# VH-VL binders against o60147: the designs that were tried, part 4

Target 1, 175 residues: o60147
Amino acid sequence: MLEKNKYLYIFRHIQTNQVLLSQGNVLKKTALFQLPYPLQKPVAPNGMRPAKLRKDHWVPLLKVEFPNESMFQSVFMQLLNYRKYRSVQPLTSDLLKLPIPVRRRKIMRQEVPNTIADLADILNKEKFPENSVRLQLSDKSDSEYADWPPSVQIDSEEIKLSRGFREKTTVDEAR

## First folded at step 1 (VH-VL)

Design a23 (framework fv_gimsilumab)
Fold by ESMFold2-Fast, scan of step 1:
Structure a23 (fold): chain C 175 residues (1-175), chain A 120 residues (1-120), chain B 107 residues (1-107)
Amino acid sequence: as target 1 above (175 residues)
Amino acid sequence: EVQLVESGGGLVQPGGSLRLSCAASGFTFSDYYMHWLRQVPGKGPVWVSRIDSDGSDTTYADSVRGRFTISRDNANNTLFLQMNSLRADDTALYFCARGLWFGELSFDYWGQGTPVTVSS
Amino acid sequence: EIVLTQSPVTLSVSPGERVTLSCRASQSVSSYLAWYQQKLGQGPRLLIYGASTRATDIPARFSGSGSETEFTLTISSLQSEDFAVYYCQQYDNWPYTFGQGTKLEIK
């Protein structure tokens, strides 16, 4: 069988600006294992069922459409690895000087620009065909956090359903 | 005690099919990503496929895509690998393994393996 | 892909000895490295993850260290049940790859 189009959804928390990755238009409980971000220690194993995911607190940040599963797999795995790498890096002296609540809000607020920058870096490293990757953003100004390669076609309108994307994205718990 | 027990391996001719099973016990199976890996004698393991906790998403190594199908039955704590159009280079000992976290890390528990030989 | 090279390929040792196994990555894997023990007729057993964190129920004689491209697994006082093949695995970059293994055999 032919490779199916794959799509990646990235969600943001409406209050904290924290980011979660999803391999589909439904955000699963297992995505909570990506939190807290950034982590200051090595990733600990966590096999327990995660705490309840409150769907009304998460909204789509962007959608990425790939022409085949191999491209999707490569980019998704690399993006997860970038997030793991960031979580293990030590905090700067400037951040350590801030009170803990202020520091945490500042770090969490940066997850959106950091994730967008990481995605663009990965796509720039990969030599995909021109206009083969479609990027749709909830807020067009978020595209300004990075330089995009010729392989990326940015949707000039607000998020709309397209190739491989399902009806309106909903944040749901894994069952 | 976490246990994974594979079965279904055997001798098959090129172009044939086999279905592997992995019976899981000792943990909440539906909370974990599950994987299939394979190993030829004297070499390290090679990752083959993964499936997420509810079975809605699967990923395959390029060498097996379109020929192998991973699936799971959470009601009966069983993982499957349907192998079609088998080739001589699919000959290996096949392991099921539990993903340590989110399915994208290391593998904290493995089965004993089930041998698959593809030969004329 | 990231290549992991283990050394030595084979190590002949006596019970009670301190044993050190090496794993070198072709590029940085930060601390995203695991160690496994595999005995004949069995699947691999996770010993260490995150380069230095001991897995559940693993004896204290096993310890891991290192970061970036240089990693070591140490067994402080080798027991008879420790004769096996040991593999390192990186999970920093896809595809996740394993080393070729180090075999511990009795001297």
Scores: ipSAE 0.005, ipTM 0.501, lowest interface PAE 11.7, mean pLDDT 78

Design a24 (framework fv_gimsilumab)
Fold by ESMFold2-Fast, scan of step 1:
Structure a24 (fold): chain C 175 residues (1-175), chain A 120 residues (1-120), chain B 107 residues (1-107)
Amino acid sequence: as target 1 above (175 residues)
Amino acid sequence: EVQLVESGGGLVQPGGSLRLSCAASGFTFSDYYMHWLRQVPGKGPVWVSRIDSDGSDTTYADSVRGRFTISRDNANNTLFLQMNSLRADDTALYFCARYSGSYYEGFDYWGQGTPVTVSS
Amino acid sequence: EIVLTQSPVTLSVSPGERVTLSCRASQSVSSYLAWYQQKLGQGPRLLIYGASTRATDIPARFSGSGSETEFTLTISSLQSEDFAVYYCQQYDNWPYTFGQGTKLEIK
């Protein structure tokens, strides 16, 4: 064995589809700093309440296995830089025409396809060995958001977690 | 390159009216939400009003609602604030500011401000 | 409304010193906090947004940190042009609110 395998976990919010990156299978409260819009509830027209990290509201989107720490660090840092780049870009005129709550919802919903596309772009840029990176998706159809390089092996074992099931569970937890 | 220049401030008696203007240059004005904020010397800025990129949606601070009207002329890159029924506590330096348009919301450019004094 | 309280209200310092300014929110604003610099006769200048991201053309000596209710702005080596009033602003809850400011003055 050359090096210990490293994992990148990507989570999505069950209601907003916002994305969080984690170096481990646990979400720390500090991961919330990755979010451009905190989870909020309206208190008045245009008023919102701050939200806390609810670990039960986050589900795995995908898990990436790297054969060594060097490859993991390269991809993880680049993915964080892509997210930072997106957060500082001017919004399009189409988005700016929308009321703030509608605009935020549209931006948040795009985080899943954007993150998947960014990950694929980074992996295509890197010239990793064939089948050296393993990608496991909760919903295999999400792999269609991008073209993957020969270095990526998409795991046939899908994480079977439906969005409908999660929504029902969230409603049931309101006690 | 981005510039915002306010004008139209002055001395007015309580109950009077003023119309403030903000001339924008160096960016595509019609792509941005625009805001008016005001500041009393020695204190922090206070948000007054917001208008979306095409002028269809406006929001006001509770203290000015019903008295102030924000509007914009995208053809001439100008933002306006019509101020009616002015009160002594409306006295402040008035700034126009561009909403950053970024994922993280902030006021990335401000004008120099135009002073409004409401006094008998 | 969310109230932002800045400390100290005034800080007397010399060029070259490390300066730390604090901003405390009355309730959590997550990471939705910006810092502005305002010089006499000028409008505010955006320094930091998202608690820690430096705005365009802002020198590397400016850095932001913190989350939830406790935030700091640090100037690692104060320059003569840095004497100004600094404001924090939250954009997590509407309406957006600003702190009362911290004034940096020459010692």
Scores: ipSAE 0.000, ipTM 0.462, lowest interface PAE 11.9, mean pLDDT 78

Design a25 (framework fv_gimsilumab)
Fold by ESMFold2-Fast, scan of step 1:
Structure a25 (fold): chain C 175 residues (1-175), chain A 120 residues (1-120), chain B 107 residues (1-107)
Amino acid sequence: as target 1 above (175 residues)
Amino acid sequence: EVQLVESGGGLVQPGGSLRLSCAASGFTFSDYYMHWLRQVPGKGPVWVSRIDSDGSDTTYADSVRGRFTISRDNANNTLFLQMNSLRADDTALYFCAKEGWELLTYFDYWGQGTPVTVSS
Amino acid sequence: EIVLTQSPVTLSVSPGERVTLSCRASQSVSSYLAWYQQKLGQGPRLLIYGASTRATDIPARFSGSGSETEFTLTISSLQSEDFAVYYCQQYDNWPYTFGQGTKLEIK
């Protein structure tokens, strides 16, 4: 019944540029199931348990603040569906011409622009109140991957956390 | 074979609480998203809540947000739904369901349901 | 929310007949649509997912087709055990919604 502000935390991999979505500021191992190209070879498809999550390899990409749970749930679930949709779509003929390692690198490198474009597409489709959704990015230039609706306010301050999925001491946050 | 067995339903007065349980077997419980759905006789199912495989991510339908809490015990293959501040319109047959293997939100296995009646 | 409308509400048929059930979405759900069978006193059973993919252990007489807003479930030769209520469900957008159901009853 009682709704409070809700946050969507989006992380990117420092080497592959792959993206993970989280409703908490700490990544959980199960977030790895969002990846179509796992960082570690799985044991078996049906009994897949990914290797240990390397939290130091994931950095904040952006944080989305919603004024209530309903708006958060709508956008979060749509983003997960967009990502699942992309993972099951047939590859284009142009991509199929590339060797597998080159193809995967190209696909993974596009996850940041694709996630930002998907988020903007969802927010443009939803008719939320003006300035009701707040975006805070680690690199504000990433906002240029999409056109944003009037419902979106981009914070002037960038995310300064380099290891945002971990709890930090005052010293770590200041330095 | 996959089996889901719900329990904990019953008759309760408005404002009361109930805790539902779902005992899972026949699959690796800790690998799958789990859901609670409810159904009023003569109507289609209505999604209530979901929990991810390690219990860190939960989502609720707007009608139950703040009143219901979904949780899981992976060591004992059990899913729970804590229902507080129950209302007459929470009266339904409650099902636990397993999400499909591809992590898309369709439900490949359901339990038989446990009835919840909220009445004065 | 996406509203799913099923037709007919009730259908009286005889064993051996070909049956087609319809599900219409208020907006596009691409191919993210599932079909379930529910018998009295039981939970639903998954028949089809992804609009046209038959679930494991589901008889070949069940087939699904359609995309965007128009979907059909076909039972090619109705068996006595097929008398039940059938529901469609979309999982393209949150909240995940079900149709109101189509009841198959014996003529």
Scores: ipSAE 0.000, ipTM 0.487, lowest interface PAE 14.1, mean pLDDT 80

Design a26 (framework fv_gimsilumab)
Fold by ESMFold2-Fast, scan of step 1:
Formats: sequence, structure tokens, C-alpha cells
Structure a26 (fold): chain C 175 residues (1-175), chain A 121 residues (1-121), chain B 107 residues (1-107)
Amino acid sequence: as target 1 above (175 residues)
Amino acid sequence: EVQLVESGGGLVQPGGSLRLSCAASGFTFSDYYMHWLRQVPGKGPVWVSRIDSDGSDTTYADSVRGRFTISRDNANNTLFLQMNSLRADDTALYFCARDRYYYGSGSFDPWGQGTPVTVSS
Amino acid sequence: EIVLTQSPVTLSVSPGERVTLSCRASQSVSSYLAWYQQKLGQGPRLLIYGASTRATDIPARFSGSGSETEFTLTISSLQSEDFAVYYCQQYDNWPYTFGQGTKLEIK
């Protein structure tokens, strides 16, 4: 009946450059399951993921507005599949020669350019109407990681975080 | 016009203290992360400290941690740097700068004109 | 800490020339690199951020390029007011670090 959830929010870690995808403007702690490497090594050898997100460590990377929820869901699921595919690929021999901390830093740092390139690849394969997909970035230079199709319009305005918006985009924690 | 004006620099002996101020105008001061940076003549700038928009989070360079305190007064659009236990290698021109982004990018636009601090006997 | 190395240290040029300034990072900084101009007695002025995005009110003759570890600032048709010291700065990793600067002086 009514169009819902036609926005994709992408967040990045301020230190590691790791990326999290969200269907809403509030980053939920369950998004941590998207990460192949935990940000903090578990104190116990059980391999459990962190229980909480640090709101001060994640900032908006970009916001994508789609024509409708169906197109949003299609792109969102494809982007998650691209990320899973990348996480299971064999490491190159060059990466395997590096110490584990250095190797993981290099892999994590590539998540921003990889996510942007993956998004553009998906949008280039979809036949959306001209100027129907709106892309708003926190740092406009990040748009240069990819060639965008005619369906994409990049906003001249960067994402502006007011107190209210920041509260709505912060981590979802139990009280 | 967006403007930052530093003050409070001067000559001080090793072990002494100074309090720097930065008066902001032309923008909504309470929306921005703010920074202090310093520069020795002929060298590149060195980042010293940052503070978030409401003053709840602060970060310091290793060389000044425990000696310097950054703070802000959003009601009066003023940024401060309290410098204690000053050393000769703290001698520099000190700049306040606005972060380019509200959430703190770590790039700086604009900068003030700087206030000189000299630590010597 | 990431070290930024700028080259050349000093460049003597004439107005109207095209100049290129280089900045090399000891480790990848993705595209999180800024360029600043500093004139004598003034604070630095932001020219470029995100490696290639011009800051507000910066003339079109300034352009940035590069990614990862190799970055370039280009000034097409150098003007008399462009003689200054130029610094690159990375903001990908903590702590934020600056290069040592490139001084443009009149030939």
C-alpha cells in the first residue's frame, strides 16, 4: 500500500574503515554479524562477537534513496551477497606472507572502496530509470571509487549530522 | 564570515602553565568538533587535541596527554586549551581549527591565525 | 604513525606554469588525504580534501589526484598569489599526520 524503507544507510568505522550496512538510519548491534573479523579479540577463546556497538566509533559513509522498497530490497540483498562472496575468497599469496594484524588491517581498509565499487556494479547491472537513485555521501570524494550509471544522481550536499539525526543514527542498545 | 581568533600565548618557564582561548564567530559553534594544532617555524603542523560538539569526548596526542586539557564553552562560542607542566619542546605557534565535518573528519577548515607559545628559562 | 613525505622540498617556478606537488604515505590512507596552503603569517587554508574534492571557494586551477600511498596536487596556470608552502595531511589513521611541506617560490 505505502512505500516503506527505501533508504540504505552505510556506516564505516573511524579507525579500521570496516563497513556496516543498515536498512534504517539507526545502526543496530546485530549489524556486527556482517564483520568477518571481530574488532576486539575475545577475552575468552570462544570466538563470540562483541555484545555492544560503540556509537562513537561508527559514522555514516553514505545514504542511498531508491525509487521504491522492492528496488531497495533487491540492491540491499545483492550488496550483502557481494560482501559474503568477498569474505570467503582465498587470500592471495602476498597477503598470506604478512603478519596477521597487518593482513587484517589491509583487508579492513579496503572495505570502503570495495563496498562503493560493489554498489556501483549492482546499480550498473540494474536498469533503473534515469536519476531515480539518489546518493548522498559524508565525504563526496568517496564517489570516485566507482563509475556510476545514469540512474544515479549524487547530491551536492554531504550528510549533515545534527544532534537529533545523530541520536537516530546511533547504536541500538538495550536499556 | 567564519572566523577563529586565538589568544593567551606568551613566554613561560619550563614547568609553568598557560591557558589558550579561541573565539569563534560566523557559524554554529556547538555543531562542530574543534581541534588544537601547533607548528614550529619551518616545519609542518602537528595535531594536539580534539573535542566533540558537546564537550563529552576529548582526545590528545601522546606527547601532551596528562598535561593538556581541551574544553569548550558553547554558550560563549569559545574553545580552550589548558597547558600544564610545559616543556621547551612545547614551544610553537598554536592554532585552533574547526573540523571540516560535524562528526569529526580530522581535516580542518578554517584555522585561526595562531598564538605563539615560548617555553624557555 | 603514518609518515607523509612531500617532494620536492622547494620548487622555483614562474607565473603561468603548471606545477605538480607529490605526497607519499608510508602506509595506505585510502583517499583520506587533504592539501593545505600556508602563506607567511597566516594559518593554513584547506584546498582539497578526500584526495580530489576542492574545498569551498577554492579556484578551479587547484586539483588533487591519487589514492592509497601516492598523491598529487596540481596547480594549472600558476598565479602570483599561489607562492606559498603546501602541506598534505592524512586523516585515515590516528594520529593525524602532516607532510613536511613543499615551498613554491618565484623563479
Scores: ipSAE 0.000, ipTM 0.498, lowest interface PAE 15.6, mean pLDDT 80

Design a27 (framework fv_gimsilumab)
Fold by ESMFold2-Fast, scan of step 1:
Structure a27 (fold): chain C 175 residues (1-175), chain A 118 residues (1-118), chain B 107 residues (1-107)
Amino acid sequence: as target 1 above (175 residues)
Amino acid sequence: EVQLVESGGGLVQPGGSLRLSCAASGFTFSDYYMHWLRQVPGKGPVWVSRIDSDGSDTTYADSVRGRFTISRDNANNTLFLQMNSLRADDTALYFCARAYDSSGLDYWGQGTPVTVSS
Amino acid sequence: EIVLTQSPVTLSVSPGERVTLSCRASQSVSSYLAWYQQKLGQGPRLLIYGASTRATDIPARFSGSGSETEFTLTISSLQSEDFAVYYCQQYDNWPYTFGQGTKLEIK
C-alpha cells in the first residue's frame, strides 16, 4: 500500500503575514478559502469569492515531516480546527477600539506566531516518538514562538526562499 | 429549505464497487465542506470522508483510505462517494452531511443503505 | 481516537419531566461538542453545537452545557415528540467521533 501524505507545507504572505496550510508543495487557489480577510475581494452578489492567487506573494514559512500519513492527518485537522476556533472568538476591547482596516492588519500579523504556537501545542499534547517529527523553517528564529516536545527535531538547514518548497526543477537549475 | 438526498446504495458482493450520490438543494453548495458518514443499526454514526468547498482537499477515515474516493460537482450541486474493494464491514446506512465553520454537521440526508454480502 | 461515553444507555420517563443526558470524553474536546436527535427511519438532526449553542429551529426546551470532558444535554419539559436516540459528537480532534447514544423511551 502506497503512503500518500506525510508533509505539511505552511506558507506566509510576504506583506500581510497571513498563513496558508497546504498538503502539497505548491499552493492551490482553494487555499485562499482559509483566509478570513481575502486580499482582493470582488463585490459579488453570489456570495463569498476567493481573491486571485498570486503565488509570487506567498513564501515558505515551515515544512513539517511526519513519520506516516495517520500522524499527518491528525495534526493537519487539529491545526484547521485551531484556525476555525480563532476565527469565531470575540475580539478584545483593545482591538474593537481600532478602525476596521487597522484591526485586520493586527490580526493578520499574528497568524505566523499563532500558527507556530498552535502546531507546538498540538505536538506537545500528542505522544509521538522521540525525533519522529522534522521541522524545517525558512527562518529558524520563528521556532522561538513556542516550546517544542522531544518528538520534534528542528533541521539546522533553512528553506531557501528562492526555491520555495519545490524540488530542484529545470527552473531552479537554470538559476 | 436545506435538503440532502442520498442515492446509489444497494446489495453488492465482497470486492465489488458502488457509487453513491448526494443531491443538495436550498443552499449555495459550493460554500460548504461536505462529509460522508455511515451508521450500523443500533450504533452511532462513524465519519467516513470529507471534501472541501471546491474539491481540492479530501480526507478519509483510515478504514476506507485507498478504497473510497469522495468528489463533488458544484455545477450540479452533487456530492459523490466512489466505493471500491467493498468488504462485509462496509455494510451500513450511508449519509451525506454539510459543515460550515465550527457549527458541526448541521444538515444530514436520510441515508442510502449499502449491504456487502455474498 | 477520542472515545465519547454517554449515560444512561436507556432512560424511561414521562412527558413533562426534566431530562438530563450526559456525555464524557476520554480527553478534552474544549467546547467542540455537538448533540444530535435521531428518530427511527430518519437521519440525525443537529440540536446543539459548540457545547451550548442551539441550532436553527430547535425548541428552547433543549439546552446544552459543559466543557473539556463533561457535557450535558437537558430537555426542560419532555414532549411526546422527543422520544428518540440522542448522540453526542466531538469535532475537536481527528478522527471525529460519536458516543454510543442514549435512548429515551416512554413510561
Scores: ipSAE 0.000, ipTM 0.439, lowest interface PAE 17.4, mean pLDDT 79

Design a28 (framework fv_gimsilumab)
Fold by ESMFold2-Fast, scan of step 1:
Structure a28 (fold): chain C 175 residues (1-175), chain A 119 residues (1-119), chain B 107 residues (1-107)
Amino acid sequence: as target 1 above (175 residues)
Amino acid sequence: EVQLVESGGGLVQPGGSLRLSCAASGFTFSDYYMHWLRQVPGKGPVWVSRIDSDGSDTTYADSVRGRFTISRDNANNTLFLQMNSLRADDTALYFCARDIYSYGLPDYWGQGTPVTVSS
Amino acid sequence: EIVLTQSPVTLSVSPGERVTLSCRASQSVSSYLAWYQQKLGQGPRLLIYGASTRATDIPARFSGSGSETEFTLTISSLQSEDFAVYYCQQYDNWPYTFGQGTKLEIK
């Protein structure tokens, strides 16, 4: 069965505010490799395994619908590159003044606004057709972290939060 | 010792199909993103497809999208590439490779399996 | 897509010599640049990643440098087992791309 890669799901950690990207409605263990603290830089080929994933610790932040797979792939890969770039940037002098635990907490708290700003930046640069991208948020106020292009339609309905992951959407795996 | 062994290549006519396999050993296969790459003799490798650890997220190069399907069997440590509607320009040596944490950095590769599309 | 251009295309060298291989990117890849060694009948072997970080079990004679668009791989004292084709690869921007390669052959 052919897979449908039309949706991008973004999840946030309920305590740390760290963000994970997923091509489907189910979060996977390898998504933990996106976290900057385990992987501050490219690791050795036989690096560490990802930490154990507790699905109940992650909730939907937003969902993006793209009209075709090409647009989805372009945006998804650019978001991964933005996250990779942030993980290797030098720390500001203000952050260096903070004790390590406080510094990490502050950096993690910024992942939600940073991810939303990155998504908007990518969509503004791509110049997609008007109303071709549909954005649905768990909290509408999170849309205020960025200015959105005409290509983006923000849904009036928020994502309903339930324990774990959003139900109802399935992705068939091709074999 | 990390090992990747490709198989399933061969000679096919245009429009034909082939399924490539990659047997992995020496690491926890289900923890890693995997890639298929191809290489024409005398040229550099070209990325073909990527699959995440549990097989539900896949990415394809524009030149193969809609024709090739990447999949995996974590119970048997095997990666697959189903190739349909083969063209002459799909002729290459096909490699499977392990990725470091989805960075797009293949750290271990197999020896390759040759695919020739001609009449 | 980002195009990587390697130079020279072919280099004839003797064991013991210092060799320098170049890789130029059509646009900035920051430090997200890797180097691979490929011998006949084998898949590529990762040598350097992050422009300058040596991969596990890679001999100290291999070193990488550069950033943005200009990158260099240096082999300080060429050994007989180093005759191979060398490729650079960027992993900054999708799609990920490789250079065309530099072939090291015996003089």
Scores: ipSAE 0.000, ipTM 0.490, lowest interface PAE 13.3, mean pLDDT 79

Design a29 (framework fv_gimsilumab)
Fold by ESMFold2-Fast, scan of step 1:
Structure a29 (fold): chain C 175 residues (1-175), chain A 120 residues (1-120), chain B 107 residues (1-107)
Amino acid sequence: as target 1 above (175 residues)
Amino acid sequence: EVQLVESGGGLVQPGGSLRLSCAASGFTFSDYYMHWLRQVPGKGPVWVSRIDSDGSDTTYADSVRGRFTISRDNANNTLFLQMNSLRADDTALYFCARQLYPDEYSFDYWGQGTPVTVSS
Amino acid sequence: EIVLTQSPVTLSVSPGERVTLSCRASQSVSSYLAWYQQKLGQGPRLLIYGASTRATDIPARFSGSGSETEFTLTISSLQSEDFAVYYCQQYDNWPYTFGQGTKLEIK
């Protein structure tokens, strides 16, 4: 019962604009380990930060379809590495002058354009076949944050998913 | 074919040190989070340590933190566990394992294990 | 930490039978539950993750179900190669914990 195509879902938080990556259309609690600023205080003292997950607070941003698991795994892992790299970069003097809450809001608001730009950068570096990667967005204007390689086909139809709910055709029949 | 082969186990006295290695083949090692787990005969596995794909983030079980160090060499597809200040409680078969997906903390491939015995 | 209790501890069965193994969590783990098969002298083999998703190359006779605190692994028609110890594992919360195992033995 191997599924041929693999999907990467990117979600954004409705209040903070923070981004989470998921290998399926349902957010998992473990995805919260991706957040540098937890939505709730951390429960694991050695750097793991499982926060409270409220699925109704997350909406789909982007769905990426890959023809196989190897391409999916490579892109997913690289995207997480890019995000981690961003989180440890030194802050500018201007950001350091701001109160911590204001500074964090500014950083979090950039996660959507940054994630889209990172995805495009990874896909431009990889030599995937033409039209092999399909992007479907909740708001097609978000595709303008980057220049896409020939391997990418942007779907004319926007994502219909509501907050945190499953898309039946994506995973229900395979489970 | 995905393979993980552990080595470096042995008999050591309390307070001693051992360095375990795990040689990976059959997949792109740098695309995966890797883990060490241990198991006492007749009991279930116990999670020991985790390292992310580029080696920048590590996590340890409370019982080994400060004594064990996980590391990886992506150029040579090798995972390591440096074990210092070994105690009788560390006696177990040690496995390296590959994490299924970044958001799915299950282990799709394991090695056969390398035995570590700490006794005086 | 979350404690996983498996039942039965040992199950004696014949080839061809339908087998069900249970795993109970001390608190909710949602669907973050995996099942493994371990044979003597070998490392564990992933069977199921996400409570109900079969891992790559796992035979269709293996299926998982359940959520929250109650989980079941089913083998629809036991084969001779299926006699082994089976473990459940939760990954809802750190530290990740395993059950004590269920041993399948020939009747």
Scores: ipSAE 0.033, ipTM 0.682, lowest interface PAE 7.2, mean pLDDT 83
Fold by OpenDDE, second read of step 2:
Structure a29 (fold): chain C 175 residues (1-175), chain A 120 residues (1-120), chain B 107 residues (1-107)
Amino acid sequence: as target 1 above (175 residues)
Amino acid sequence: EVQLVESGGGLVQPGGSLRLSCAASGFTFSDYYMHWLRQVPGKGPVWVSRIDSDGSDTTYADSVRGRFTISRDNANNTLFLQMNSLRADDTALYFCARQLYPDEYSFDYWGQGTPVTVSS
Amino acid sequence: EIVLTQSPVTLSVSPGERVTLSCRASQSVSSYLAWYQQKLGQGPRLLIYGASTRATDIPARFSGSGSETEFTLTISSLQSEDFAVYYCQQYDNWPYTFGQGTKLEIK
């Protein structure tokens, strides 16, 4: 329960690279509402919001530990706002020339770098205490999508991919 | 070696209950989605229920929803299927199966099955 | 749900023969199809997943092909241990459904 209060997990879809934000290390069904398209068939691989969450389609992109829940909530809401803002921006001429399915896929491919950049931008503005925010990435190279403020400490260890559910803890390993 | 061993099947009257167990070994049980499927002789397997790695999410076939409950004990590497309000059409060989990751949602390992017969 | 239809229902063959089994989907399943072998008294064994990818420890004589709605399992040279029932299964759309199976029996 405590982990869900101060931990931000960002998941990516294994096929589309769409991004979902999660409070805590377990992806919830309500996260589907973050997807830009209405509930329609076909499933998420085509860029639409699926009726059911297929947790096994999602892998952790990064994990962020905040000093407290308030800081988490602030960043979480800002991330959602950034996403919403981006979704209403006019499409480039190049994108408009593409068929709708292709266009959607191209946009979705940018969600990972955009989300990481958004996170860094938000954290830069928040001016949290030095090394007060801990960031763990599934791929360390993803950290290169942004300049991180002094408040962020990037872990040397990469997060293990766990398909939309919690990462193994020391307690789990002892079992 | 990966092994799945089902147990708990048997003969039960309509309206009765059974609890199936599946003992897993040879792999990190808590890392995998697990499933129950059933098969009537001479027919293909039919999906019954799924549970995610930590048990936080479960799904059921329409035919068993409200009657069956899937659960797991990761500490003891065991999968369960509580079957209530059993009907004649629940009669089948019940298998536990492991879901293959990452993008292949096939079942890479199955048990030998435990028979369930619902009859008056 | 997606219906998978396998053909033939039964096939009588001799060891050494080339065997081709068909699986047709009622709608596109992309490449998300698996093939299983089930011997009498045993649970299914995964042979092929992703239409053309072999599972670990599967003999090279087994191969899968196809996409969308038409799929094929091929056994290049049938062995005595290959007599069994073979099932296809789609995992593109929930729930993941199986075909009715093709029985390979000895001629």
Scores: ipSAE 0.005, ipTM 0.572, lowest interface PAE 10.8, mean pLDDT 87

